VH-VL binders against q20498r280to473. Designs and how they scored, part 36

Target 1, 194 residues: q20498r280to473
Amino acid sequence: LELTDLYMRTGKKVPVIVEKCCASIEDQGIVTGIYRQCGIQSNIQRLRAKFDSGAEPDLHEFGQRDIYSVSSLLKQYFRQLPNPLFTYQAYPKLIEAFEKEDSLSEKVESLRFSLETMPEAHYRTAKFLMEHLTRLCKSKSLTDMTSKNLAIVWSPNLFRPPPTLNGADTHLLSGLNVHTAICDFFIENSESLF
Key: E = the ipSAE of ESMFold2; O = the ipSAE of ESMFold2 at other seeds; V2 = 0.75 times the mean of E and O plus 0.25 times the DockQ between their complexes.

## First folded at step 22 (VH-VL; framework fv_relatlimab)

Design s4 (at its last read DockQ between E and O 0.98; V2 from the best seeds 0.83)
Fold by ESMFold2 at other seeds, fold request of step 24:
Structure s4 (fold): chain C 194 residues (1-194), chain A 120 residues (1-120), chain B 107 residues (1-107)
Amino acid sequence: as target 1 above (194 residues)
Amino acid sequence: QVQLQQWGAGLLKPSETLSLTCAVYGGSFSGYYWNWIRQPPGKGLEWIGEIDHSGSTNSNPSLKSRVTLSLDTSKNQFSLKLRSVTAADTAVYYCARTREKVSEDWFDYWGQGTLVTVSS
Amino acid sequence: EIVLTQSPATLSLSPGERATLSCRASQSVRSYLAWYQQKPGQAPRLLIYDASNRATGIPARFSGSGSGTDFTLTISSLEPEDFAVYYCQQHFDWPFTFGQGTNLEIK
């Protein structure tokens, strides 16, 4: 389900699965390789089924036995959104603003403007997720996950080029490395961007 | 104290459908996965699949195309159907329970076993 | 799927001796490994779960150890009722799998 449609059905601008999984990770997921290591597949699928049914899964139990299933499910949730968190509509503008050779202040302002054009559910969920990842970076001595490491594992789940760009001028958009770089920038600068 | 009692036909011809039922006594039906496991004579054990209270199933990929698992919650019973049997399906079949807890898929209670023989 | 290899295939020992049974997994199952005892004509009986935890009612002479890929079941002093087939089972991920068994027989 698209994020705006979910907001209209539930009245919540940030999906429950996102809120609860982030809270669980901050409580029990300050562990080596969080978001890098994959959970057990049966645990991921069983947890997903509980969220899909509208049940309230016991994330404390998952955190005790396989916290990586919680983090794996959260990444999967974003990867499978029909419109990515950073929407197809905003994607070209965000990439262009990030790659433009200008001052840091101008770059932040351009990105901030482009982010604010996203639908409210996308904007607020992006703010929530980036702030979560920024807080998680404070625990890098325990997790071995710097902002760069988080960006590497998160960017494939957050950024997708619009399908029509592949049919037009794909060389106008940078390769996969730019997604990591912009994601890292968002994590490091979330307070000024959101 | 939980007890599992199972029954079904013990002698089949090739291509027939194996059908077994397991009844649960002395315990809750919800909060568990209900499993079938088989053991060919003189051989090891093979997990067939599980079903939960909602009717959701997961089966061993090696058997999935032939397996149907079902529930009757009003009778605290669950059932296995295995289609298109061959001599290779000759085994003792067990029903068994696991707790519906994270990574707790050990089998704490077992049925008495039913020998199913498929003529060659 | 995760393959569990048990060794030895057969152990011949006398009552009072110590038995040591091995189970090796083809990939890490962390600590999610169980042990069962099976006597002729009976269903398996759970002995150990989570590699080292005794199930309810299991005598203290049974102990489990190991993690990752290598696991051991130890019976400190064999009683006559302990001669049976023993299976390990990973409870890590679907499909759940068993070792092929170790036959513990009386010498």
Scores: ipSAE 0.789, ipTM 0.912, lowest interface PAE 0.7, mean pLDDT 92
Fold by ESMFold2, last read:
Structure s4 (fold): chain C 194 residues (1-194), chain A 120 residues (1-120), chain B 107 residues (1-107)
Amino acid sequence: as target 1 above (194 residues)
Amino acid sequence: QVQLQQWGAGLLKPSETLSLTCAVYGGSFSGYYWNWIRQPPGKGLEWIGEIDHSGSTNSNPSLKSRVTLSLDTSKNQFSLKLRSVTAADTAVYYCARTREKVSEDWFDYWGQGTLVTVSS
Amino acid sequence: EIVLTQSPATLSLSPGERATLSCRASQSVRSYLAWYQQKPGQAPRLLIYDASNRATGIPARFSGSGSGTDFTLTISSLEPEDFAVYYCQQHFDWPFTFGQGTNLEIK
């Protein structure tokens, strides 16, 4: 289910799974390798089933016994979006803004403009997630997860280049490198970008 | 106190379907995973699979293609079917309970066991 | 699948002695390991869960320890009723698996 469709069905600009998982991780997930380490598969699948049923599960129990299942599920949620968080439509402009602008101030302004072209649900969810990751970076001494470490594990779940019928192999390889760099930039600069 | 009582046919021919039922007395049926576990004579234990109150199942990949788990909430019963049995399926079969809580998949109550023998 | 290897296969001791049974997991199961006792003709009986917590009604002479991959069940002073087969079981992830057992027999 697309983020815009979920917004239309629920009236919520940020999906409940995103809100609940981020809150759980900020409360109980200041642990070594958060978002890098994988949760227990049975816990991930059982938690996913609870969210898929439309429930709002109490994540305290998961946080106590397997917080990595909460972080794994959250990454999986974004990876499975039909239109990625940073939409196919905004993707070329985001790449161009990041690569072309020389000054930090101009790069931030150009990226802000491109981000604001995304549908409301995507914009608000991106803001929520990036602010969460920025706050989490303040605990890197406890988690061993710097903004760069978070960008490495998060960027594959947030960016997908638009499909091309011919000759996409070189673009895909180059795009993967830039996805980490843009994600790191978003985490480091979320306050000014959103 | 919770009690698990199990029954089913104990003698089968090769290619038949093993069918066992377990009834739950003295406790809630919801809030738990309901499991089947088997033990070939003189051997260790093998988890077969689980079913919850909603009917959601998970089975050992080694057996999944032959296993069907089901429940009847009106009777507080759950059942195992294992298709296409061979002599290798000869074992004592147990039903067992786990708590429907995170990473609490230990088996706190067990049925009495049913020896199922697959003839030659 | 997570393989649990128990040692020794057979442990011969007398009443009053201390028994130490080992279970090794092929990968970390954190603390999600249980121990069971089984006598002939009976279902297994839960002794220990979460590596070190005694189940309800289990005598204090039974204790569990360990984390990660290496776990121990200790019976501090053997009683005649303690001679049985003991199994470890990981409750970490699907498929849930058991060790092959340690036969604790009377010398």
Scores: ipSAE 0.782, ipTM 0.908, lowest interface PAE 0.7, mean pLDDT 91
ESMFold2, look of step 22: ipSAE 0.780; ipTM 0.910
ESMFold2 (binder alone), look of step 22: mean pLDDT 93; pTM 0.947
ESMFold2 at other seeds, look of step 22: ipSAE 0.766; ipTM 0.903
ESMFold2, look of step 23: ipSAE 0.774; ipTM 0.907
ESMFold2 (binder alone), look of step 23: mean pLDDT 93; pTM 0.947
ESMFold2 at other seeds, look of step 23: ipSAE 0.763; ipTM 0.904
ESMFold2, fold request of step 24: ipSAE 0.774, 0.772, 0.768; ipTM 0.905, 0.906, 0.905
ESMFold2 (binder alone), fold request of step 24: mean pLDDT 93, 93, 92; pTM 0.944, 0.945, 0.945
ESMFold2 at other seeds, fold request of step 24: ipSAE 0.764, 0.754; ipTM 0.903, 0.894
ESMFold2, last read: ipSAE 0.760, 0.762; ipTM 0.899, 0.900
ESMFold2 (binder alone), last read: mean pLDDT 92, 92, 93; pTM 0.944, 0.945, 0.945
ESMFold2 at other seeds, last read: ipSAE 0.775, 0.755, 0.775; ipTM 0.907, 0.898, 0.907

Design s5 (at its last look DockQ between E and O 0.93; V2 from the best seeds 0.79)
Fold by ESMFold2 at other seeds, look of step 22:
Structure s5 (fold): chain C 194 residues (1-194), chain A 120 residues (1-120), chain B 107 residues (1-107)
Amino acid sequence: as target 1 above (194 residues)
Amino acid sequence: QVQLQQWGAGLLKPSETLSLTCAVYGGSFSGYYWNWIRQPPGKGLEWIGEIDHSGSTNSNPSLKSRVTLSLDTSKNQFSLKLRSVTAADTAVYYCARTRDKVSDDWFDYWGQGTLVTVSS
Amino acid sequence: EIVLTQSPATLSLSPGERATLSCRASQSVRTYLAWYQQKPGQAPRLLIYDASNRATGIPARFSGSGSGTDFTLTISSLEPEDFAVYYCQQHFDWPFTFGQGTNLEIK
């Protein structure tokens, strides 16, 4: 289910699964390699099934027994969105703004403008997620996860080139380097971008 | 207080379908995973698979193509079917319970066991 | 598939002695390991879960320890009823697997 459709159905601009998982990770997930290490597959699948059924899973118990299942599920949620968090429509503008050789302040303004063109559910969820990751960076001495480390594991789940790009451009643009770099920039500059 | 009782045909010919049923007494049927485990004579234990209250299943990949797990929530029963049996499927079959708690997949209650013999 | 290797295959001891049974996993199962006792003609009986927690009704002479890949079941002073086969089982992930057993027999 697309984020804007979920917003229309529920009245919530940030999905409940995103809110709950981020809160769980900030509560119990200040641990080595959060978002880098994978959870236990049975726990991930069972947690997903509980959310899909509309049940309220006990995230405190998942956090006690396998916090990496919570973080793995959250990444999986974003990876499986029909329109990625940083939408197909905004993707070319975001990449262009990021790669343009201009001052930091000009880059921030250009990116901010492009981010504000996204549908409200995407904008609000992106703000929520980036602020979560920025807060998590304050705990890097405990997690061993810098903004760059987080960007490496997060960017594949957040950015996809539009299907209308030709194959050569898709290959070049889908390289982890540019997606990681822009994701790292978003985490480091979330307050000024959102 | 919880008791698992199991039954089914104990003597099969090759290519037949093994069919076992387990009934749950003295406890809740929901909130658990319901399992089948087998033990060939004189050998160790092999997990066959699980089913939850919703009917969702997971099976040992070594047996998955031949295994069907089902439940009847109105009777507090769950069942195993194993197709196309051979002599290698001769074993004592147990039903067993695990809690629907995170990483609590240890078997606290077991059925009495049913010897299934597959002859030539 | 997570392979559990138990050692020794057979342990011959007398009542009153201390038994030490080992289970090694092919990859880390954290603390998600259980131990069972099985006597002839009976279903397995849960002894230990989460590596070290005794199940309800299990005598204090049974204790478990270990984490990661190396686990131990200890019976501090053997009683005559303790001579049986013992299995470890990982409850870490699908498919759940058992060790091949340690036969604890009377000398």
Scores: ipSAE 0.759, ipTM 0.902, lowest interface PAE 0.8, mean pLDDT 92
Fold by ESMFold2, look of step 22:
Structure s5 (fold): chain C 194 residues (1-194), chain A 120 residues (1-120), chain B 107 residues (1-107)
Amino acid sequence: as target 1 above (194 residues)
Amino acid sequence: QVQLQQWGAGLLKPSETLSLTCAVYGGSFSGYYWNWIRQPPGKGLEWIGEIDHSGSTNSNPSLKSRVTLSLDTSKNQFSLKLRSVTAADTAVYYCARTRDKVSDDWFDYWGQGTLVTVSS
Amino acid sequence: EIVLTQSPATLSLSPGERATLSCRASQSVRTYLAWYQQKPGQAPRLLIYDASNRATGIPARFSGSGSGTDFTLTISSLEPEDFAVYYCQQHFDWPFTFGQGTNLEIK
């Protein structure tokens, strides 16, 4: 389900799965390689099924037995969104603003403007997630996860270039490298961007 | 005390469908995964698959194309069908329970076992 | 699939002796390993789960240890009823798998 549709159905700007998984990670997930290490497949799929049924699973139990299943599910949730978190529509503007040769303050303002064009559910969920990742960076001595490390594992789940009708995508390899860089920038600058 | 009692046909010809049923007594049916495990004569154990109260299943990839797991919640029963059997499917078949708790996929209660022989 | 290799295949001992049975996993299963005892004509009986936790009603002479890939079951002083086949089982991930067994027989 698309994020705007979920917002209209529930009245919640940030999906419950995102709120609960982030809280769980901040509580029990300050561990080596969080978001880098994979959870147990059966735990991930069973946890997903519990959320899909409308239940609120016991994330404390998952955190005790397999916290990496919680972090893996959260990444999977974003990867499987029909419109990615940073939307197909905002994607070219965000890339253009990030790659433009200008001052830091001008880059921040241009990115802020482009982010604010996203639908409310996407904007609020992006703000929530980036602030979560920024807070996690404060624990890098315990997790071994710097902002760059988080960006490497998170960016494939957050950015997708718009589909092309004519298959002229030979420059997408450079776009994939920029996804990590822009994600790292968002994590490092979330307070000024959102 | 929980008891698992199983039944079904014990002698089959090649190409037939193995069909076994397990009934659960003295305990809750919900909150668990219901499993089938088999053991060829003189050999080790092989997990076949699981089903939960909602009817969601997971099966051993080696058998998945031939396995159907089903559930009758009104009777506290669950069943195994294994299609297109051969002599390699000759084994004692057990039903067994695991708890629906994170990483608790150990089998605490077992049925009595049913020897299924697939002859020529 | 996670392969469990048990050793030895056969262990011949006398009552009163200590038995040590090994199970090695092809990849880490953390602590998610169980042990079962099986006597002829019977279903397996759960002894140990989570590598070291005794199941209800299991005598204290049975203990489990290990993590990752290497696990042991120890029977501190063998009783006549302990001569049976023992299986390890990983409860880490689908498909759940068993070792091929260790036959503990009377010498």
Scores: ipSAE 0.765, ipTM 0.904, lowest interface PAE 0.8, mean pLDDT 92
ESMFold2 (binder alone), look of step 22: mean pLDDT 92; pTM 0.945
ESMFold2, look of step 23: ipSAE 0.742; ipTM 0.893
ESMFold2 (binder alone), look of step 23: mean pLDDT 92; pTM 0.946
ESMFold2 at other seeds, look of step 23: ipSAE 0.745; ipTM 0.893

Design s6 (at its last look DockQ between E and O 0.97; V2 from the best seeds 0.77)
Fold by ESMFold2 at other seeds, look of step 22:
Structure s6 (fold): chain C 194 residues (1-194), chain A 120 residues (1-120), chain B 107 residues (1-107)
Amino acid sequence: as target 1 above (194 residues)
Amino acid sequence: QVQLQQWGAGLLKPSETLSLTCAVYGGSFSGYYWNWIRQPPGKGLEWIGEIEHSGSTNSNPSLKSRVTLSLDTSKNQFSLKLRSVTAADTAVYYCARTRDKVSDDWFDYWGQGTLVTVSS
Amino acid sequence: EIVLTQSPATLSLSPGERATLSCRASQSVRSYLAWYQQKPGQAPRLLIYDASNRATGIPARFSGSGSGTDFTLTISSLEPEDFAVYYCQQHFDWPFTFGQGTNLEIK
């Protein structure tokens, strides 16, 4: 289910699964390698099924027994969105704004403008997630997860190039991971961007 | 006190479908996973799969293509079908319960067992 | 698939002796390991879950220990009814798997 469709159906700008998983991780997930380490697959799938059925599962129990299942599920949720969090439609403008050689303030302004073109559900959910990751970075001494480390594990779940960019004009940038770089920038600058 | 009672045909020919049913007495049907486990004569145990009250199932990948798990919540019963049996499927089959709690996939109650023999 | 290897295959002891049974997992199962007792013609009986927690009604002479990949079931002083086959089972992840068993027999 698309984020916009879920918003229209429920009236909630941020999906319940995103709100609950982020809260659980901030409460019980200040642990080594959060978002890097994978949870137990049966726990991940069972937790997903509980959310899909509309049951509101007890995440405190999951946090006690397998907090990495909560973080794994949250990444999986974003990876499986039909339109990624940073939409196919906004993707070219976001990449262009990020890669353009200009001042920090001009880059922030361009990115902010492009982010604001996204549907409200995408914008609000992106704001929520980036603020969560920014707060989590304050615990890097306990988790070993810097903003860069979080960007490495998160960016594959948040950005997909539109299929039209895979035509003759697509480029492979050897040794460059622009998705990680822009994700890291979003985490480090979320207050200014959102 | 919870009791699991199981039944089904115990003698099959190759290619037939094994069908077993387990009834749950003295306890709640919801809040648990309902499992099938088998044990070839003189050998160890193999988990077959699980079903929970909403109908969600998970099965051992080694058997998944041949396994169908089902339940009847009005009767507090759950069932196993194993298609296309061979002599290798000869075993005692048990139904068993696990709690629907995180990482609590240990089997606290078991049925009495049903020997299923597949002729060679 | 997580493989559980039990040792020894057969353990011959007398009543009153201490039994030590080993279970080794092919990868970490954290503390998610259970132990069962099985007598001929009967279903397995749960003894231990979460590596060290005794199930309801299990005598205190049964204890479990270990974490990660190495686990032990100890019976501090064997009673005649304790001679049976013992299985470990990981409850870490699908597919749930059992060890091949340790036959605890009377010497």
Scores: ipSAE 0.693, ipTM 0.870, lowest interface PAE 1.1, mean pLDDT 91
Fold by ESMFold2, look of step 22:
Structure s6 (fold): chain C 194 residues (1-194), chain A 120 residues (1-120), chain B 107 residues (1-107)
Amino acid sequence: as target 1 above (194 residues)
Amino acid sequence: QVQLQQWGAGLLKPSETLSLTCAVYGGSFSGYYWNWIRQPPGKGLEWIGEIEHSGSTNSNPSLKSRVTLSLDTSKNQFSLKLRSVTAADTAVYYCARTRDKVSDDWFDYWGQGTLVTVSS
Amino acid sequence: EIVLTQSPATLSLSPGERATLSCRASQSVRSYLAWYQQKPGQAPRLLIYDASNRATGIPARFSGSGSGTDFTLTISSLEPEDFAVYYCQQHFDWPFTFGQGTNLEIK
């Protein structure tokens, strides 16, 4: 289900799964390699099934036994969105704003404008997630996860070039590096961008 | 307290379908995974698969293409079908329970076992 | 698939002796390892789960230890009823797998 459709159905701008998983990670997930290390596959699949059925799973139990299943599920949720968090429609503008602007203030301003063109559910969920990752970076001495490390593991789940983007194939390798760079920038500058 | 009783045909010919049923007494059917495990004579144990109250299943990849797991919640029963059997499927088959708790996939209650022999 | 290798294959001891059985996993299973006892013609009986937690009704002479890839079942003073085959089982991830067994036999 697309984020905008979920918002219209539930009235919640940030999906419950995103809120719950982020809270769980901030509570029990300040551990080595959070978001880098993978959870146990049976726990991930069973947790996903519980959310899909409309149940309210006990994330405290998952956090005690396999917190990496919670972080793995959250990444999987974003990867499987039909329209990625940073939408296909905003993607060209975000890339252009990031690559073209020289000064920090101009880059922030241009990116803010492009981010604000996204549907409300995408904007609010992006704000929520980036702020979560920014807070998590303050614990890098415990997690071994810098903003760059988080961007490496998160960016593939947040950005997809549109299938019809002219020249997208020639930028595939560049896209992997630029997605990480933009994600790192968002994590480091989330307060000024959102 | 909880008791698992199992039954089914014990002698099969190659290519036939193995069919076993397990009934659960003295406990809740929901809140658990219901498993089948087999043991060839004189050998170790192999997990076949699990089914839970909602009907969700997971099976050992080595057997998945031949395995069907099902349940009947009105009778507190669950069943195994293993199609296209060969002599390699000769084993004692057990039903067993695991708790639906995170990483609690240990088998606390077992059926008594059913020897299934596949003739040549 | 996670392979569990038990050693020794056969352990011959007398009542009153201490038994030490080993289980090694092909990759880390954290603490998610169980031990079972099986006598001829019977289903396995759960002894230990989570590497070291004794199942209900299991005598205190049974203890488990280890984490990661190396695990041990210890029977502090063997009783005549303890001579059986013992299996370890990882409850870490699908497919759940068992060791090949250690036959604890009376000398």
Scores: ipSAE 0.712, ipTM 0.880, lowest interface PAE 1.1, mean pLDDT 91
ESMFold2 (binder alone), look of step 22: mean pLDDT 92; pTM 0.944

## First folded at step 23 (VH-VL; framework fv_relatlimab)

Design u1 (at its last look DockQ between E and O 0.95; V2 from the best seeds 0.82)
Fold by ESMFold2 at other seeds, look of step 23:
Parts: structure tokens; C-alpha cells; sequence
Structure u1 (fold): chain C 194 residues (1-194), chain A 120 residues (1-120), chain B 107 residues (1-107)
């Protein structure tokens, strides 16, 4: 389900699964390799089924036994969005803004403008997630996860080039390097971008 | 006190379908995974699969294409069907329970076992 | 799939002796390992879960230890009723798997 459609159905601008998983990770997920290490497959699939049924699973129990199932499910949620978090429509604008401006202040201004063109559900959810990842970076000495490490594991789940752009300009784009770099920038600068 | 009792035909010919049923007494049917496990004579144990109260199933990939798990909540019963049997399917078959809790997939209660022999 | 290898295959001891049974997993199962006892003509009986927790009704002479890939079941002083086959089982992930068993027989 598309984020705007979910918002229209529920009245919540940030999906419940995103809110609950982020809270769980901040509470019980200050552990080595959070978001890098994968959870147990049976736990991930069983947790997904509980959310899909509309139940409120006990994330404290999952956190005690397999916190990596919570973090794995959250990444899976974003990877499976029909329109990625940083939408197909905003993607070329975001890449252009990131690569063209050399001044930090101009880069932030241009990116902020492009981010604000996204539908409200995408903007609010992106703000929520990036602020979560920024807070998580404060614990990198415990998790071994810097902003760059988080960007490496998160960017494939957040950015997809539009099919027309990918087909037309695949030789021009570096793929994961650019997505990782812009994701890292978002994590490091979320306070000024959102 | 929870008790699992199982039944079904114990003699089959190759290509037939194995069909076993397990009834649950003295406990709740919800909040658990209901499992089938088999043990060839003189050999170790093999997990076949599980079903929960909602009817959701997960099966051993080695058997998945031949396995059907089902339940009847009105009778507190669950069943195994294993299609296209061969002599390799000769085993004692057990039903067993696990708690529906995170990473608690140990089998605390077992049925009495049913020897299924697949003849030549 | 996670392969569990038990050793020894056969252990011959007398009542009163200490038994030490080993289970090794092909990958880490954290602490998610259980032990069962099985006597002829009976279903397996749960002894230990979560590597070290004794199941209800299991005598204190049974204890489990280990984590990751290496696990041990210890019976501190064998009683005549303890001579049986013992299996380890990982409850870490699908498909749940068992070791091949250790036959604890009377000398």
C-alpha cells in the first residue's frame, strides 16, 4: 500500500508500523550492527503477519528475543513501498540538488525545497525516519553504526530511480554510491533539511 | 493437563496419500503452533511443519510440495496430508505443540505416535 | 538448514556416573537449543529449553549449557531411568532440526 493511500485510510501521517518499530529500536536496539544484521526469518515473517492482520504485536518481546527482526521488518516495509519513500517524482530533483551545489548552505536549501514537493505522507514519514536515524547515530560507539554505515544499509530501501530515468541515463548514474551519499547527507543534516 | 491423541491409517502403498489427525484435549487451541514431526525406524527426528489457529502454515522445504496442513477449530483437531508417498516416508509420525512466543519453538507436548509403513 | 551434530554416538556408563553429551550447530543458534530424552516406544520428552532452562518436572541432575554453536547436556549422577536416547533440537529458525541422537546405554 502507497503511503498517501494509507494516510487517507487511517488519518495517520506516519504509518503505525514505522512509529512502533522506530520506538522499539531506540528502546531495545542500541546493539552491535543494528540495521546491518538480519533478524531470524521466522520471526520477521511472523511479525509481518501480525502487523498485516491489524494486530498490535508485542515489540518488547521481539526486542528481548530478536531485535534484528524488528529492524529487518522496518527496512523490508520501505523496500516494498510502490512509490519509494523519496518518491520517483522527487528523485531526479534530489539527485540534481545534491550533486550541483558545492556550498553546504545552498545544498541544504535546494534539497529542502525538493523534499517539500513530496506528498505530505512521504514528507512526514521521511522526516520521522531521518530524525530516528540521526538520533541513532549518537550511539555509534555502542552499535558500530555510523551515519555512513546506516546510509549503506538504508539507501537501497529508500531510493529507486524512475524506470524512464534508469533506462535513459543508466551510464550517467553511479547507483548505490550516489544513493548512499545522499542518504548519509540526509542523516547528518536532518535538522536543517526537515 | 494438555493431551494430544492422534490417529490415521498406518499401512499405505506407494503413491497414496498419508492422512493423520491429532486431537487436543485439556487446553487452549489458540496461542500455539501445532506441529507434525516424523522419525524413521532407528533414525532421528524431522520436523514436517506447523499450523496456527488462523490456519497459517509453514512446512519443511524438503517436504513442502507434498504437505498439506489443516485444522478444525470446532473439534480442536489438526491434520497432516502427505501426498505421493514412497518407502522413504515410512516413519513414526508425531503431533506436537509449541508456544506462540518469539523463538520458543521447542515441543512441550507430543502425541503418542503413529507408525506409518509404506509397502513395496 | 542448520545441521546439529551430536557426540558421542554411543555413551556406555554405569549408574552413579556423570554423563556429558555434546551438540554442535553448523551456525550460531544463539541460546535457542533444546534437549529431549526418548525411550523405546515413547515420544520424546522435553528436558531443557533455551540451552539451560530445565522443563517442568525434570530432575535437578539434568543441566544444559552453551551458546552459539557448542552445547552440552550434563547428567550429574546417572539413575537407572536415565538410560535412553538424547536429542538436541535448535529452535532458532525454520526448518527446526534435530541432532542424530546420542544413545546413553548401561555398561
Amino acid sequence: as target 1 above (194 residues)
Amino acid sequence: QVQLQQWGAGLLKPSETLSLTCAVYGGSFSGYYWNWIRQPPGKGLEWIGEIDHSGSTNSNPSLKSRVTLSLDTSKNQFSLKLRSVTAADTAVYYCARTREKVSEDWFDYWGQGTLVTVSS
Amino acid sequence: EIVLTQSPATLSLSPGERATLSCRASQSVRTYLAWYQQKPGQAPRLLIYDASNRATGIPARFSGSGSGTDFTLTISSLEPEDFAVYYCQQHFDWPFTFGQGTNLEIK
Scores: ipSAE 0.766, ipTM 0.903, lowest interface PAE 0.7, mean pLDDT 91
Fold by ESMFold2, look of step 23:
Structure u1 (fold): chain C 194 residues (1-194), chain A 120 residues (1-120), chain B 107 residues (1-107)
Amino acid sequence: as target 1 above (194 residues)
Amino acid sequence: QVQLQQWGAGLLKPSETLSLTCAVYGGSFSGYYWNWIRQPPGKGLEWIGEIDHSGSTNSNPSLKSRVTLSLDTSKNQFSLKLRSVTAADTAVYYCARTREKVSEDWFDYWGQGTLVTVSS
Amino acid sequence: EIVLTQSPATLSLSPGERATLSCRASQSVRTYLAWYQQKPGQAPRLLIYDASNRATGIPARFSGSGSGTDFTLTISSLEPEDFAVYYCQQHFDWPFTFGQGTNLEIK
């Protein structure tokens, strides 16, 4: 389900799955390689089924036995959005603003403007997620996950170029470097951007 | 205290469908995965699949195309159907319980076993 | 599929001796390994779960250890009723799998 449609159904600008998984990871997920290491497949699938049924699963239990299933599910949620978190519509403007040679303050302002063009649910969810990742960077000595490490594992789930008649997988590969770089920039500068 | 009692036909011809049922006594039916496991005579154990209270199933990929798992919550029963049997399906079949807890997929209670023989 | 290899295939011992049974996994299962005892004509009985926790009613002479890929079941002093077949089982991920068994027989 698209983020704006979920917002219209529930009245919540940030999906429950995103809120709960981020909280769980901040509580129990300050561990080596969080978001880099993959959870056990049966746990991921069972956890996803609980969220899909409208239940709120016991994330403390998952955190005790397989916290990586929680982080894996959260990444999967964003990967599977019909319109990515940083929407198809905003994508060209975001890339252009990021790649333009200008001062830091001008770059931040251009990116802020482009981010504000996104639908409210996308904007608020992006703010929530980036702030979560920024807070997580404070624990890099315990997790071995710097902002760059987080950007590497997160950017494929957050940015998708608009579909073309051809070149889907090839286009994604050609953009991998820039997606990591802009994601790292968002994590490092989330307070100024949102 | 918890008891699993199983039944079904024990002698089949090739191509027939194996059908077994397991009833649960002395405990709750919800909060568990309900499993089938088989053991060819004189050999080891093979997990067949599980079903939960909602009817969601997961089966061993080696058998998945031939396996149907079902449950009847009103009777506290669950069932196995295995289509198109051959002599290789001759085994003792067990029903068994696992807790519906994260990574707790050990089998704490077992049925008495049913020998199913597929004649050639 | 995670393959569990048990050794030895047969272990011949006398009552009062210590038994050591091994189970090796083809990939890490963390601590998610269980042990069962099976006597002729009976269903398996759970002995150990999470590598080292005794199931309810299991005597203290049974203990389990190990993590990752290498696991051990120890019976500190064999009783006559302990002569049976023993299986390990990984409860890490689908499909759940069992070792081929160790036959603990009386010498």
Scores: ipSAE 0.772, ipTM 0.908, lowest interface PAE 0.7, mean pLDDT 92
ESMFold2 (binder alone), look of step 23: mean pLDDT 93; pTM 0.946

